VH-VL binders against Uncharacterized protein At4g17700. Designs and how they scored, part 7

Target 1, 164 residues: Uncharacterized protein At4g17700, of Arabidopsis thaliana (Mouse-ear cress) (o23610)
Amino acid sequence: MEEYEFLVRVREAGGFDIEHLMDTKPSSCVIGCREFDNNDDYNAHIVLFARMGIHKYNMIQGTNLQLSCVEKYNYRSPRVYSAFYITLIAKDPDACNSLVTFQTRVVEEGFNMTKLSCNIARPKPGPQENAALPRHSVDLEPVDVFYKGSLPEWPPEDAFNDNI

## First folded at step 17 (VH-VL; from y03 with heavy chain T28R, light chain Y30S S31N)

Design d04
Fold by ESMFold2, look of step 18:
Structure d04 (fold): chain C 164 residues (1-164), chain A 118 residues (1-118), chain B 107 residues (1-107)
Amino acid sequence: as target 1 above (164 residues)
Amino acid sequence: EVQLVESGGGVVQPGRSLRLSCSASGFRFSDWAMSWVRQAPGKGLEWVAYIKYEGSNKYYADSVKGRFTISRDNSKNTLFLQMDSLRPEDTGVYFCARERDYEWFDYWGQGTPVTVSS
Amino acid sequence: DIQMTQSPSSLSASVGDRVTITCRASQGISNYLTWYQQTPGKAPKLLIYDASTLETGVPSRFSGSGSGTDYTFTISSLQPEDIATYYCQQYYNLPYTFGQGTKLQIT
């Protein structure tokens, strides 16, 4: 199939849950997937991106969600940017430490991660019945040892989309 | 500073050909997908053609498929549109625009006029 | 093809007025939508992408909102330099398609 047709299917699925599409991916398409289990080390940048999404959500909503683990991510890396669709488990201390499946999209632009932005940060839409338990190997600290580049500029609060 | 400069427009009779060029500077041209977009006099915008940054993947609007060919020369930072079998309906200003591989057009040239009339 | 319908086709307003332009897609486009400003004789200029995100250097009086099939562009306090035609465009799928445009005039 044509690359743009596959991309439409990814967009219809929302970008986060695309494993069922990957057998049909054209070889020219620059999309990859990674899933984590109890024994996997997290990529340092993925933990940073997960925390950016949680931080943005907490600032907008006045919440205190905490990262418990990263379940998976998908990425699309054409030459001028990379977009990461990250599915993670957060803990809500204000809801009796309940677990919530959370989604965030982080875009990396420029060489050496010069610009980062987050344009989706939300609990996964719909019921949270399938949220995974936290994985205790998750590094919840900022991972600045391997990070190169500037933190993204946050727009004014009124610039964020309510359709997150 | 990003610059896109179109050239090669003109007045031609129906059935003739023109070749448009778009000269790019101020950015790494070979990293960006490119499109042509046209605007008939006093009318709205119509996407014409897309080309991926490596130059192999190309898409066309149905109204021009089989008649127009998009191409690029990354060593010369130049985008092309070969327009064959021109019709009066192809009359308009033709813009080149850069995009992030199936995303929005963040920079546009000032356009080159094409008139197809008897 | 995804048809984009703008309304109104033209409007007049005074400096300082709040202006609203609507764009409807023939199917859901999941916020894959941009707004462009085109002044007469000029190329279009990107104002808003991803339905609601302002491009760098665009004044904060411009905003976008909406979801699914229905999207709105707003100028909170109209300025004289905002005289232009405004276009929405979906980039959800090829062919990219534009609204018919809304010509904004200042009374």
Scores: ipSAE 0.594, ipTM 0.815, lowest interface PAE 1.9, mean pLDDT 84
Fold by ESMFold2, last read:
Structure d04 (fold): chain C 164 residues (1-164), chain A 118 residues (1-118), chain B 107 residues (1-107)
Amino acid sequence: as target 1 above (164 residues)
Amino acid sequence: EVQLVESGGGVVQPGRSLRLSCSASGFRFSDWAMSWVRQAPGKGLEWVAYIKYEGSNKYYADSVKGRFTISRDNSKNTLFLQMDSLRPEDTGVYFCARERDYEWFDYWGQGTPVTVSS
Amino acid sequence: DIQMTQSPSSLSASVGDRVTITCRASQGISNYLTWYQQTPGKAPKLLIYDASTLETGVPSRFSGSGSGTDYTFTISSLQPEDIATYYCQQYYNLPYTFGQGTKLQIT
């Protein structure tokens, strides 16, 4: 299977729930998955990205969702950017502290300069296409991070290619 | 700062060959996928060919498959389009464009004209 | 192949007018859509990607919206420098395909 054909299947699935596709992943494809047990230590950058998505949603929607935990993420790291599809649990104080499964896509890009943007931030949609939920991502002003020195730490290379 | 400069266009007879070049500067060429896009006189845009940043994956529009070959030399920051068995319908301006691996074209060259006629 | 149908094919408007161009895909493309501006005699320039995200340095009077198969490009207050042909393009799947273009003129 060609890399772009696999990518189309990932896009058809929406990017967040792709574990069922991973056994067909071509060797050339740099997509990986990570799932967290509630006992796992989080990578600091995944927590930052999760909070960025919640913050963007809260600002746009006037809500106060709070991060509870990160369930999993999928990532694609072609050379000039990394895209993270993060599934997390948020608590909604305005709905009797109910738990909400929440999805966010965060992109880090730049050579010699690092820029973060959030393209998707939403409660996980149900089985229906519903106009009450965001249908497409809207980016806030990108957060530009200009740095001198080492890039942020990322999961090991084999974790990116792990067949899960 | 980013620059893409096409060259190698010209006037040729049907059945002949041309080789287009695209010289890149101002960015790390070897990190970017590249495409050729053409525009016939007075017409819209047509994607022609794609090549992955390491050169491994190549894809072509049906209209040029088997006749055109995309390639790159990352040590020289240069993209190529070898155009064989040229037809009058291949006439147009040929742009090189960079992309972030199956994403949008964020920079385009100025284009090089190709005319295929008797 | 995903067909991109753009309308109108030509449009005249006055400075300060709101201008709307639409683009319809033959199947859902999940916001994998760009808008380009091509001024006469020049290469296309990226304006909008991901259906609605403005490229750096693009004036805020430009915007994009839509989902599924139906996408809209808007200039909120037309300026003289906006004379160009505008193209939508899907990048959901290969082959990448473009709308036929909308030529925008000032009256």
Scores: ipSAE 0.545, ipTM 0.790, lowest interface PAE 2.2, mean pLDDT 84
Fold by OpenDDE, fold request of step 19:
Structure d04 (fold): chain C 164 residues (1-164), chain A 118 residues (1-118), chain B 107 residues (1-107)
Amino acid sequence: as target 1 above (164 residues)
Amino acid sequence: EVQLVESGGGVVQPGRSLRLSCSASGFRFSDWAMSWVRQAPGKGLEWVAYIKYEGSNKYYADSVKGRFTISRDNSKNTLFLQMDSLRPEDTGVYFCARERDYEWFDYWGQGTPVTVSS
Amino acid sequence: DIQMTQSPSSLSASVGDRVTITCRASQGISNYLTWYQQTPGKAPKLLIYDASTLETGVPSRFSGSGSGTDYTFTISSLQPEDIATYYCQQYYNLPYTFGQGTKLQIT
């Protein structure tokens, strides 16, 4: 399989649940699946990126989701950037602390978080077992379902103090 | 500042060959995939060829496959497009474009014109 | 190959107007879409990638939206310097394919 073909398969799968594809991954593809591990070198960054995704969603939707835990993340790391597809559990304090599976894609460019972008920040599509969907605000002129207006401001330091 | 400067364009007869060059500066050339994209006069954009970092992977549009060869010299920060068996339909402006790796083109050169005519 | 159908082919609007351009893919491309601006005699310029992410340095009046097969490019308030041809492009799969382009003029 060509590397671009494998990428297409990853894209078809949405990038988050791709474990079933990994046995066919070409060696040239720098793509991996990771279960969240406290001993992982990127653990702190992944948590930060997870919070970034939640923050973006909260700013856009007017919700107050909080990171409960990170379940897993996939990565794609070509030479000029690293993309992280993070699956996490968020808690909704406005819905009796119900849990919701959340997905976010965060891209890091440069060294040491020089440039970060978040393209995907959403509750996981499909049925949510034992999870509640956050409330959504209605805006008059939405730019996109996942992006409205300018990028949100970086969250304050206390926004990253949740325990996982 | 990222700069891409194409050269080597000109007027040739059908069946002839031409070699285009793209000089890159302002970034680590070997860390980026590169592509050629062309634009026929008064027409839209058409992807032509792709080359990965060290040239291990090359891909071509069907319209040029077997006739064009993309290559690069990372020591000289230069991208090449060898065009053989040129046809009138190959006429257009050829752009060098920087690519992240099977994603979008974030920087483009100003292009070099190629005219194939009898 | 994935075909990109862009509409309209040409558009005239007044300064300050809201302008919308649409791009439809022959199959789902999962937001792997870019919008470029090209002024006459110049190289294309990246404006939007991943369907809705604004490239750094690009004015906020430009935006992109959409999903699946249907995507929209918007200029919230048209400026004189926005006279150009705009192209959508998918990078979901090879070969990369572009829309036919939309030539935007100011009335």
Scores: ipSAE 0.889, ipTM 0.954, lowest interface PAE 0.5, mean pLDDT 92
Fold by OpenDDE, look of step 18:
Structure d04 (fold): chain C 164 residues (1-164), chain A 118 residues (1-118), chain B 107 residues (1-107)
Amino acid sequence: as target 1 above (164 residues)
Amino acid sequence: EVQLVESGGGVVQPGRSLRLSCSASGFRFSDWAMSWVRQAPGKGLEWVAYIKYEGSNKYYADSVKGRFTISRDNSKNTLFLQMDSLRPEDTGVYFCARERDYEWFDYWGQGTPVTVSS
Amino acid sequence: DIQMTQSPSSLSASVGDRVTITCRASQGISNYLTWYQQTPGKAPKLLIYDASTLETGVPSRFSGSGSGTDYTFTISSLQPEDIATYYCQQYYNLPYTFGQGTKLQIT
């Protein structure tokens, strides 16, 4: 399969559930699917990105969803950026602590998280499959104490613009 | 500062060839995909060709496939567009654009004019 | 190919006005949409990508929204320097395709 054709299929699938496509992935495509693993070097970052998505959603919708666990994440990492498609379970304290499958896309630009963006932050569309309790809770130990607190308010749209 | 400067445009007769160049600066050229986009006089924008980092992948619009060849020299930070068998409908301003690996174009050159006329 | 239908083709408004441009795709493009600004004789400039993300350095008066096939570009308060032609572009599939453009003028 040609590189672009594969990317189109990934896009068609929405980027979150693409495991079934991976057997046809061209070697030139830097795309991967991972289950959440505490031993992964990106574990702490993924948790932070997950929190970022939830926080963004809460700020916009006025909700108070809380991260319960990260189930899986996919990534696309061309040379100039990395995009993460994270599937997580969130708890809704305003709805009797019901669990909801949540999806967020976070993009990291630069070598050391110089720029982060989140353009997808939402409950997973369709019927909620979360009939079962999550098998794994998020291990917050790998997260630096600095990041364990509440996230600041989402910056205004013009916060990073020079308005020139 | 990211800069893209096109050159090589001019007036040619139908059936002739022309080679465009785009000089890139202000970024690591080999880390970025590049595209050519053209604009006919008084018309909109039309994507022409794409080339990946090391030139391993190239894509072309149907309107130029088989006639145009995109290439790059990363050692010289230069993008090229070889245009063969030129037609009057190829007339327009040709822009080189930096592309985010099959996504949007974040930087554009000023463009170089190409006129194909008998 | 994915066709992008942009409307209106031309628009005249006063300084301070709210301006809205629409772009419709022939099929769903899942927010893989960009908006560009082009002033006469100059290169296009990136304003918005992923349908609603504002490019760094772009004034906050510019915004984008939409989903599926329908997308909108908005200038909350039109300024004199905003005189330009605006284009939408999809990057969901090759070939990349642009809207026909909207020429914006100030009355």
Scores: ipSAE 0.875, ipTM 0.947, lowest interface PAE 0.6, mean pLDDT 92

Design d04
Fold by ESMFold2, last read:
Structure d04 (fold): chain C 164 residues (1-164), chain A 118 residues (1-118), chain B 107 residues (1-107)
Amino acid sequence: as target 1 above (164 residues)
Amino acid sequence: EVQLVESGGGVVQPGRSLRLSCSASGFRFSDWAMSWVRQAPGKGLEWVAYIKYEGSNKYYADSVKGRFTISRDNSKNTLFLQMDSLRPEDTGVYFCARERDYEWFDYWGQGTPVTVSS
Amino acid sequence: DIQMTQSPSSLSASVGDRVTITCRASQGISNYLTWYQQTPGKAPKLLIYDASTLETGVPSRFSGSGSGTDYTFTISSLQPEDIATYYCQQYYNLPYTFGQGTKLQIT
């Protein structure tokens, strides 16, 4: 299979659930997959990307989803960019802290996350694995969320309590 | 400043050959996939050929497959199109364009005209 | 091959008018769509990628929208420098294919 034909298969599947395609991946295709379990540490970039997708969804939809964990991601990393298809669990405080499976696509260009874009941020379409999770049947049109540089770290809470 | 400059166009008889070059500057050429796109006089755009940034994957429009060969020399920041067995329908302006590996063309050269006169 | 059908083929409008151009793909292309502007005698210029994202430096009067098979390109307030031919292009699959173009004129 040619590299672009495999890429079409990934695009037809939506990019997030591609495990069934990976045994047919051409060796020239720079696509990888990572799944997490309870004993895995995340790399810092994946947490940032997951939060970026949730934040964008919240701003557009007026929701307050919060990141609970990252389940898996697929990535494509040619030389000028990396694209990440992240499946995560979000908590919905407005639905009694119920959990929702959520999908986001984040593109990183340049070194040290010089430019980040998010063009998919949505609850996972279709039936959820947990019947108690709220369904957010929103399939957002692609949009670009531009960010340069590192996010500021939040100051420690005790910074405002010094006597001097 | 990103620059792509095509050269090697001209007027030739059907059945002859031309070799187009595209000189790249202002960016790291070896990181970018490249394509050739052509435009017949007064007509729309037609994608011709693609080459991956390391040069191994090459794809062609059916209209040129077997007659045209795309190549690149990353040490010289140069993209090539060898056009053999030229036909009158190959007449047009040939642009080189860079892309984000099966994405979009964010920069185009000025084009080089090719005329295949019957 | 994915056929791109662009409408209209030509269009005349006055300065300040809202202009809309449509592009229909022969199959779903999942927003893998680009809009280019080609000024006469010049190379195409990228305006919009990913169906709706403006390229850096493109004026905000340009916009793109759509999904599935149906996409639109809009100029909110036409300016004299916008005289050009506009092309949509899908990059969902090879061969990349373009709409036939829309020639925009100012009356």
Scores: ipSAE 0.575, ipTM 0.813, lowest interface PAE 2.1, mean pLDDT 84
Fold by ESMFold2, fold request of step 19:
Structure d04 (fold): chain C 164 residues (1-164), chain A 118 residues (1-118), chain B 107 residues (1-107)
Amino acid sequence: as target 1 above (164 residues)
Amino acid sequence: EVQLVESGGGVVQPGRSLRLSCSASGFRFSDWAMSWVRQAPGKGLEWVAYIKYEGSNKYYADSVKGRFTISRDNSKNTLFLQMDSLRPEDTGVYFCARERDYEWFDYWGQGTPVTVSS
Amino acid sequence: DIQMTQSPSSLSASVGDRVTITCRASQGISNYLTWYQQTPGKAPKLLIYDASTLETGVPSRFSGSGSGTDYTFTISSLQPEDIATYYCQQYYNLPYTFGQGTKLQIT
C-alpha cells in the first residue's frame, strides 16, 4: 500500500480510531499508537495536550469539562510537525459528574514545542461507551468545534521525546 | 526569507527531454516534502508530482506518469523534474512548492516556462 | 480523482462590494481545502488553509467556510489589490486537484 493511500484511510477514520489499520501501515509512515489502562503512567506532554483541548472546548462552548484520564493517543510525526490524536475521558461537574469520551487533536510545529495549536476538540461522535449523561436531554451533542491558535513556545524538558 | 527559484525551462520539440531545477534557501529543505505544479497558458493549476522529504516516496499525476521523474538532492537544497517524451500539452509554467507532507503549499517559486512545440 | 468545481468562473465587482466564491468537491474532503490568490504573471499565494484558517499576514477581509463537499471564500469589502484569479485546492488525497479558478475583476 502506498503511504498516501494509508493516510487517506487514516483521514477517513478521523485519525483517532486507527488501530485496525496499523497492520497495513507502510514502513515509511511515521504513525504510532499508544493505549493506556488504569495503571499506565502518562507522558507529561500528552496530559498537557489533553488539557489544552478540553480548555479550548470549554472556552468555546461555555462548559466546565475536566480531564479524568487519557485513554489512548495516535501520533503522526513528519519532520516539520507532530500531530497528536488524543482520546480521553472528561468529567462534567455541572452534569452530575457525567463522563464523556472526548477527542482532541494537537499539532506541534518546530523543534521543542516552538508552536502548539489545537484544531479538534469535541465529545467523541456516536455512542458513548462510558455511559455519559446528557446535560439537557438523553444524549450529548458531539461537536467538532475548535479555535485554531497556538501557545507561546516554552522550553519544556524533552517535550516530545515520546515517539511511540 | 524562504526562497524557491526554478530554472531549466525553455522551448523544446515534442518527444524531447527537459530537466527543471528548483533551488531552495532560507529553510531546512531536507525537512519538507516538495511538489511540482504546472499551469498551461491562460489555464488553471495542475499538480504534477510529489516527493517526500527524504526522497523515498514519489507520486505522479496520471498525465505524466512514466514520462516525468521527480528527484531531490538534499545536500544541495535542490529539487528536480526530469521530463521525458514531452508533448504539446505539457506546455505551461512549472512551479515548485513546499508542503508539510501531504498538506497545503505554503510557499511557491516564481515558476519557469516550458513550451513544447514544433 | 476528486473534482473541484468553482463558481463563478469570472466575476466583476466594485470596490467595497462583498464577493463570494464557491468550491464544490465531488466527494467529502473533511476541510482539507486551501484557497490561493494568483495575480497575473505571478505565483499563487496561500490565503486560507484547512478551509477556514487565514495564513499569516492575510487581511481579515478574507474568510473561508464550509464543510463536506461545499466550501465558500468571501472578501467582505473588495479592494483594488484583490484583482486576481482565485483557486481552491483539495489536499485530502492524491492527486491534489484545483478548481478551475475564478477571475475577479473590478468594474
Scores: ipSAE 0.564, ipTM 0.808, lowest interface PAE 2.1, mean pLDDT 84
Fold by OpenDDE, last read:
Structure d04 (fold): chain C 164 residues (1-164), chain A 118 residues (1-118), chain B 107 residues (1-107)
Amino acid sequence: as target 1 above (164 residues)
Amino acid sequence: EVQLVESGGGVVQPGRSLRLSCSASGFRFSDWAMSWVRQAPGKGLEWVAYIKYEGSNKYYADSVKGRFTISRDNSKNTLFLQMDSLRPEDTGVYFCARERDYEWFDYWGQGTPVTVSS
Amino acid sequence: DIQMTQSPSSLSASVGDRVTITCRASQGISNYLTWYQQTPGKAPKLLIYDASTLETGVPSRFSGSGSGTDYTFTISSLQPEDIATYYCQQYYNLPYTFGQGTKLQIT
């Protein structure tokens, strides 16, 4: 399989649930699937990225979703950037703390999070099943380290639905 | 500042060969995929060829496959396009473009003109 | 190959007008779409990527929207310096393909 062909399949799958494709991944593709593990040093970054996605969604939708836990994340890391496809569970305090599966894509460019972007931030499409109890609790304290000053203009929510 | 400067264009007869060069500066050349894109006179843009970081992956448009060869010398920050068996329909301005790995082109050169005519 | 159908091929508008260009892909491209601006005799310039993300330094009067197969490029208030040909391009799959272009002029 050609490298670009594999990427097309990843794109077709939406980038979040691609575990079934990994057996055919060319060695040249820097793509991986990770289950969230609190013992991983990089998990702190993933949590921040997850919060970024939730925050963006809240700002756009006027909601107050809170990060409950991160379930998994995929990554694609070419030499000039890293993209993270994060699946998480969020709590909705406005709905009796109901749980919702949430998806966000965050791109890191440069070194040490010099440039972060989020182009997907949404509840997971499809039937919402009752999320299992979080295995990994995340600090529920609000963390807003990304936005200082005026919020940037965001594209419509629909623009976030098809991209990976 | 990112700069891409194409050279090597000219007027050639059909069936002849030409070698284009693109000199890159202002960024780590080896960290970026590169492409050639051409534009026939008064026409739109047409992707021609792609090359990955170390040149291990190359892809071509069907219109040039078997005739054109993309290559690069990272030590010289230079991209190349060897064009063999040139045809009149290959006439146009050839741009080198910096590419995010299988994504968009964020920087383009000014282009170099290629004319294939008898 | 993914075909990109861009419309209109040419457009004339007045300064301050809202300008809209459309691009339709022959199949879904999941927002893997770019818009470029090309002034006569110059190289194309990146304006928008991922269908709706504005490139750094690009004026806010430019915007992109769409999903699936249908995408739109908009100039909210046309300026004299916006005279150019605009192109959409998909990077969902190889070969990369461009729309036919829209030549924008000011009346």
Scores: ipSAE 0.887, ipTM 0.954, lowest interface PAE 0.5, mean pLDDT 92
Fold by ESMFold2, last read:
Structure d04 (fold): chain C 164 residues (1-164), chain A 118 residues (1-118), chain B 107 residues (1-107)
Amino acid sequence: as target 1 above (164 residues)
Amino acid sequence: EVQLVESGGGVVQPGRSLRLSCSASGFRFSDWAMSWVRQAPGKGLEWVAYIKYEGSNKYYADSVKGRFTISRDNSKNTLFLQMDSLRPEDTGVYFCARERDYEWFDYWGQGTPVTVSS
Amino acid sequence: DIQMTQSPSSLSASVGDRVTITCRASQGISNYLTWYQQTPGKAPKLLIYDASTLETGVPSRFSGSGSGTDYTFTISSLQPEDIATYYCQQYYNLPYTFGQGTKLQIT
């Protein structure tokens, strides 16, 4: 399969759920998948990116979602940028601490987060099998946020907090 | 600061060859995929060829496949288009453009004119 | 191949007018679309990528929108320097394809 043909299939799948495609990935593609179980450690960048997506969604939608855990991410890393498609679980304190599966896309350009943007931040489309409360399955219009220079640290949140 | 400068265009007869060059400066050329795009006189834009940043993948429009060869020399920051068996319909201005690997063209050269006529 | 159809092919408008150009793809392209401006005798200039994101340094009177197969480029208040031909381009799949262009003139 040619590299661009594989990329089209990734784009058709939306970028977040591509595990079924990986058997056909050309060796020239710089695409990877990582799934987490309950015992896995996260690297600092994926937690930051997950929080960034949730924060952007909260600001636009007037919600108060909190990161609970990261389920998986896919990345594509051509030399000019890295794109991360992150699937995570968020908790909604204003909806009886219901859990929602949430998706965000974060792009890092340059080295060490010199330019960072988020253009997808949404509850996963379709039925929320994990949630017992109203659905959050809506798509947002892509919105980019640009950072220049060193980013200010965000206050840390406990991504593994199971408390209500 | 970013510069792409095409050269090697000219007037040639059908069936002849030309070799276009594109010199890059002001950025790390070896990190960027490159394409050639052409524009016939008074007409729109047509993508011609693509080459990945390390030169490993090359793709061509059907109209030029088998006749044109894209290549690059990352040590000299130079992109090439070898155009063989030229036809009158290949006439146009040829631009080199950089892309983020199957994404948009964020910078274009000034173009070099190619005319194929008897 | 994905065909890109722009409408209109040419357009005349007055300074200060709102100008709208549409681009239709022959299949869904999931916002993998750019808009370029080409002034006569010059190379194309990127204005908008990802269907709606303005490139750095592009005036805010330019905007893009759309999804699926239908995309719109808008100049909110036409200025004299906006005389150009405008092209959409899909980068969803190879071959990359461009709309035929819209020549914008000021009356």
Scores: ipSAE 0.600, ipTM 0.825, lowest interface PAE 2.0, mean pLDDT 85

